# Ledger of designs, part 6: VHH binders against Large ribosomal subunit protein uL22 (rpl22)

Target 1, 185 residues: Large ribosomal subunit protein uL22 (rpl22), of Caldivirga maquilingensis (a8mbl4)
Amino acid sequence: MRYWSIRDEDVIDLVKRRYNVTISADQIAKARGFEFRISWKKAIETARAIRFLTIKQAEDYMEKVKDLKAPIPIKEFTRKQAHHNVPWDGWPVAKWPVKVADSFLQVLRNLESNASYRGLNIDNTVIVHASASRGMRIRNYMPRALGRATPWFQDTVNIELVAVELPAELVPKKFSWARVLKAIK

## First folded at step 24 (VHH)

Design p15 (from n13 with W102Y F104W)
Fold by ESMFold2, fold request of step 27:
Structure p15 (fold): chain B 185 residues (1-185), chain A 121 residues (1-121)
Amino acid sequence: as target 1 above (185 residues)
Amino acid sequence: EVQLVESGGGLVQPGGSLTLSCAASGFTFSSYALAWYRQAPGKKRELVALIDWEGDTIYMDSVKGRFTISRDNAKNSVYLQMNSLRAEDTAVYYCAADETDYLWPSEYDYWGQGTLVTVSS
């Protein structure tokens, strides 16, 4: 399925299935950002990497990616003995998609503000939906000789994040690479 | 002072088994990630297995199904059960600990002295 908005009822069902708890719609916070000029593939992998982190953990992670202190693992198939910036053969490649991280951070900050406005405990607010979908293409032109211009498109990405307040015992205590690696397919 | 003390290394035949142990002190063991790394002569130190504070594990592909990492928070110890050993497993094995379950060895704060595992006929 292509990514589109998730209904509150679907979020409640997801939380019940994943965490075996019932929440109300009042415990849901959402944020979206549109038409970011970033790589869609990298955005999808970034969305997967922050899924099921708290808002604060995801913000810290994205700040570290921007500072080149933490990579986003991206899986690829390989037969090589070693891949650049990997700890052993078969390891997902590590990338620092700074522009993507900055875009996600903007949406995360809005998500935090929205959650705070709703009175949620931010420390216990966990991202349960993170999606990156292709957005509107932006027409542009490349200069050419003889007074002509060639049209080309810049693809954009839309980011959607949904977080819920969970009981403290279900909230991840801190960032874990093992969790991130399990989320990467 | 933080100490990681490894034991259990030695000479084993191919197909044999060996259990490595690492006893830790000087930090809150239950909140730390524990890892086993290995380094063969002329090669990079590489992650073999790690276990985080929640018990989630990562294994390198070549050891999956043969090696098992476990931790005992009551004894402040981490273990590596190595079964079906192969010549390629010959290396010095290091216990490592950090508050973050880093994947690269240069990022770990604490290391043991290493214990040699030799797999040979």
Scores: ipSAE 0.200, ipTM 0.639, lowest interface PAE 3.8, mean pLDDT 82
Fold by ESMFold2, fold request of step 27:
Structure p15 (fold): chain B 185 residues (1-185), chain A 121 residues (1-121)
Amino acid sequence: as target 1 above (185 residues)
Amino acid sequence: EVQLVESGGGLVQPGGSLTLSCAASGFTFSSYALAWYRQAPGKKRELVALIDWEGDTIYMDSVKGRFTISRDNAKNSVYLQMNSLRAEDTAVYYCAADETDYLWPSEYDYWGQGTLVTVSS
């Protein structure tokens, strides 16, 4: 069993530094998921894209990514790098990591449930921590000539989300692409 | 009802500067995202710079450090300061507005008629 990547005290300090507001631990909601079989690099990009959105805004965004209606922008783009569709002129490479979005949606739904269980106002609950870390590698085998197997490894990703209820005046009023791109850094 | 009127375009030498402005009416300016797009001859329309309702900005890489977008909610106006102009900046520049700060032009509800910027020696 793994411990949380961020302690409640660190969340409280982060909120104080970013928003100049003092919160208590009972205003924090957390969720995590383990061993997702997804791209770690794309999971990192997705975690950055949903930071500082409300839970509801992040859920809606990930649903749009799954439906191929909204991309996850990659902020830095200076050379030809895509093996997939070419990005539009003059702006960062954009991706539609559907499997990653689905994985984040599962954790986001758990986060919403945990926030609701704590009695938090979901509309005012903002994601302040999002991490994607490498999980255990799963050793699998590919059968070969009877009685023999070839090993191969499957990487996994763990997702951790932490959200905080904030005063309504500090909550993002609506989704903004500029804010998403700023968070991608 | 809704009107976006660009001004400030013209002919300028390479290395020169221009300021584009866009006067808006017919909607609640302070709650909208404002953007400048450009379309060069034979090319598709591309986002140049964008500013959302809270003042957060996005710039295309080729203009970053040379162009500055700003808004004045009291005057219902958005501006594009263009410095160190290059021949590649030659295009018709369009002011656009939408309730969402989309990165692609097909989703913007309101557009101006455009103002021509020509960078030529």
Scores: ipSAE 0.224, ipTM 0.695, lowest interface PAE 3.5, mean pLDDT 82
Fold by OpenDDE, fold request of step 27:
Structure p15 (fold): chain B 185 residues (1-185), chain A 121 residues (1-121)
Amino acid sequence: as target 1 above (185 residues)
Amino acid sequence: EVQLVESGGGLVQPGGSLTLSCAASGFTFSSYALAWYRQAPGKKRELVALIDWEGDTIYMDSVKGRFTISRDNAKNSVYLQMNSLRAEDTAVYYCAADETDYLWPSEYDYWGQGTLVTVSS
């Protein structure tokens, strides 16, 4: 059995601390996906970027990433990044992890479905927890000269998302890069 | 017609202060994000600061702690307070507006003509 990285009571506390609103467990929706063959580092950064967005905003954001119209700001994994990965001077590195965005989009859609099933107002449902953890390692081989092969491992990633229904006045009306950048700090 | 008009630029000594203003008209100001960009000679236009419709702000690292962006919706104006100015701050400063607070210039709907800031001893 696979466990969630966050408990419902922790979610409630998080919401209380951030929004000063008390919610119940019935206002929480969850979704997760397992063993995506994507970059763990990029997945972590993406998870950070979509926190505190509505489900719809996050979905739109991921679609834009897939279309190379919007990047993911990179906070932690900026080491040895090529200059072309910096869209603007003097600002954080940004990437366009299309495969990661696609994986998150799948989980987001599941999250939306779960939220709907639980009777939540989707327009007022905000992602408050997003995490990416390492999954199983898949063994592969790199072909070499003279018919030789070198073993290598492909990492997989598990994605979990938790969203809560908030009062309308606390829900962000529009996507904001300022909000995203604050979230990744 | 949409208009963004910058003012407040000029010559200042290193360590000095300057306040830029941008007066906007022709759109619903309160619903727009506002940004200051700058372009130095021979360099690309870069984002200096932005303020979204909720008042959240973002600054480039080199100006953090020195520059402050603010907005007055009643006056349809955005400001950039620049303190502790350095020679490297010399540039033409542009005001930009969009319904989205983009971090890159290509997507901004509206631009001002710019105001020159020269920091020199």
Scores: ipSAE 0.541, ipTM 0.800, lowest interface PAE 0.9, mean pLDDT 91
Fold by OpenDDE, look of step 24:
Structure p15 (fold): chain B 185 residues (1-185), chain A 121 residues (1-121)
Amino acid sequence: as target 1 above (185 residues)
Amino acid sequence: EVQLVESGGGLVQPGGSLTLSCAASGFTFSSYALAWYRQAPGKKRELVALIDWEGDTIYMDSVKGRFTISRDNAKNSVYLQMNSLRAEDTAVYYCAADETDYLWPSEYDYWGQGTLVTVSS
């Protein structure tokens, strides 16, 4: 059995520290996806970017990333990254990790379903924890010249999302880039 | 009619300070994000600072610690306090407004005419 990266009690404490609201375990929804064949570094950055968004805002954001309409700001993993044109100048690096966004969207949908199943108001459900961890390595073969093949490893990523139902006054009303950038700091 | 009117621009010496103001009318100011953009000669218009409808702010790296964006919803105004000005800050500064706090100019609905800031010894 795989363990969650965060306990419910830790989630409750996190919410208390950030929002000064006491929640119960019944107000928590969780979802996890395993062994996605995506970039771990980009997954971490994406996890940071969607933190403190509502589930719906995060879903919309991921859809926009998939459609190349919105990027993911990159905080740490800027080394050896191809420079892509960003919509803005003089700002942190941004990427459009479409595959990563698609994987997160799958987990977000599961999160929404779980939240609904638990009777939470989806519109007031905010992602408070998002993590991307390395999964198992898959052995693949790279074709080479003269009919040869060399083994190579492909990393996989596990995505964990935790959301909580908050009082309406604490829920962000709409997507904010300011919020996203604050979250990645 | 929607209007954004910038003021406060002028000539200032390096190391000096200047405060820009933008007075808005014709829309629900409190529901909008406000941004300051600048455009130097021969360069692209770039985002300098943004303040969203909740008061959260972001700054471009080159102005962090020197510039401060603020808003007064009662006055329908947004301000840019500029300290420790440098020659590279010389540009036409524009006020912009949108219901979303976009980081790129193409999505903003409303723009001012701009005010010139010249930093020179």
Scores: ipSAE 0.633, ipTM 0.839, lowest interface PAE 0.8, mean pLDDT 91
Fold by OpenDDE, fold request of step 27:
Structure p15 (fold): chain B 185 residues (1-185), chain A 121 residues (1-121)
Amino acid sequence: as target 1 above (185 residues)
Amino acid sequence: EVQLVESGGGLVQPGGSLTLSCAASGFTFSSYALAWYRQAPGKKRELVALIDWEGDTIYMDSVKGRFTISRDNAKNSVYLQMNSLRAEDTAVYYCAADETDYLWPSEYDYWGQGTLVTVSS
């Protein structure tokens, strides 16, 4: 049995601390996906980037990433990273993790469906928790000369998203890079 | 007609302070993100600071702690308080506005004419 990384109680507390609003469990929607063959580091950064966006804003953002129209800012995992040509000069470090964005988009769509199923107003539903954890390791071996084999393992990633319906006045009206950058700090 | 008019530029000594202002007209100011860009001679235009419609701010690393961007929606104005100025801050400073708070200049719809800031002894 796979457990959620966050409890409903923790979500309620988080919302209370951030927005000073008390929500109920009925206002929470969740979605998760398992064993995506994507970069864990990029997935973490992506999870950070979409936090506190509405579901629709996050979906749009991920679509833009897939289309190489918008990058994901990278804060933590900047070491030994190849230089990327970003639309802005020098800062912040950014990447276009298309595969990661695609995986997140799948989970976001599930999240939207779940939110709808629960009767939440999707336009007022904000992602308050996003996590990427390591999944199972796929063990591959590359054949080598003389009957040898070299390990070629591939890590997988599990994605969890939790969103809550908020009062309209607390919901971001549109996507903001400032908000994204603030979220990754 | 959309207009962005910068003011407050001038000559200042290193370590000095300067406040830039940008007065906007011709669009719904409160719905726009506002940014200050600068361009030094022979260099590319770079983002200095940005403030979105909700008041969230972004700064380039070299100006963090020294510069402060703010907005007054009632006056349709955006400001850049510049403290501890350095020679490397010498540039033409531009005010920019867009409905999206882009981090790159190419997508901004509206630009001011710029105001020159010279930091020199």
Scores: ipSAE 0.548, ipTM 0.802, lowest interface PAE 0.9, mean pLDDT 91
Fold by ESMFold2, fold request of step 27:
Structure p15 (fold): chain B 185 residues (1-185), chain A 121 residues (1-121)
Amino acid sequence: as target 1 above (185 residues)
Amino acid sequence: EVQLVESGGGLVQPGGSLTLSCAASGFTFSSYALAWYRQAPGKKRELVALIDWEGDTIYMDSVKGRFTISRDNAKNSVYLQMNSLRAEDTAVYYCAADETDYLWPSEYDYWGQGTLVTVSS
């Protein structure tokens, strides 16, 4: 019985703080996936990029990332501007983590199904929590001379998404890069 | 026919202020993102500030706290208030519009002709 990374009461409190509305647990939908063999750093950045999008907007975004048509903006400190000591932002500091996007899309589709089962209006259901945590380490082996094998470990990532139905006036009407950048900060 | 017309450029001393305006026509202004880009001689065109259809903004780091983008949907206009101007702000400033608030200039379909801002001691 694996704990969710955020409790229903914390989701309700988050929604009240961010949107100034009170929701009940019945308006919450959750989904998670376990042991994806993907980069944890890129998964964290992807989780940040989809926060506060509707489920549909996040699905469309991840499809575009998989098709190499939209990047995930990544904060990276670069030495090319070390005299200012500010991070690069914008287009040159962007990645297309196709495997990560595919993993998130799988969880997003489950989230949509769970929200629909709950009777939520999918068009008004907004992601308020997205997390990527280290999962179980998978032991692999690398061949060596004399028939011996050396163990090495591959990290896995668990993805958890939580969405809530909001009043239509609070739902983003369409995808916005300004909103995505706001969410990753 | 889409039209974006910038105004308000000029010569100003360091530390001074200018307000750029961009008047738009030929599209549903309230549903579009508006952006200001600038291009100095020999440099790439770079995003200065952007404001989406709901008023959310992005600024490049070097202008944060000095420049303010705003929009007036009733007048179909977007503005850039430029304070504490520096010599490095010297450039041609372009107004741009698109239904998507792209961060990169190559995807914007509509551009103004530009207005020159010169900051010189």
Scores: ipSAE 0.269, ipTM 0.695, lowest interface PAE 3.2, mean pLDDT 83

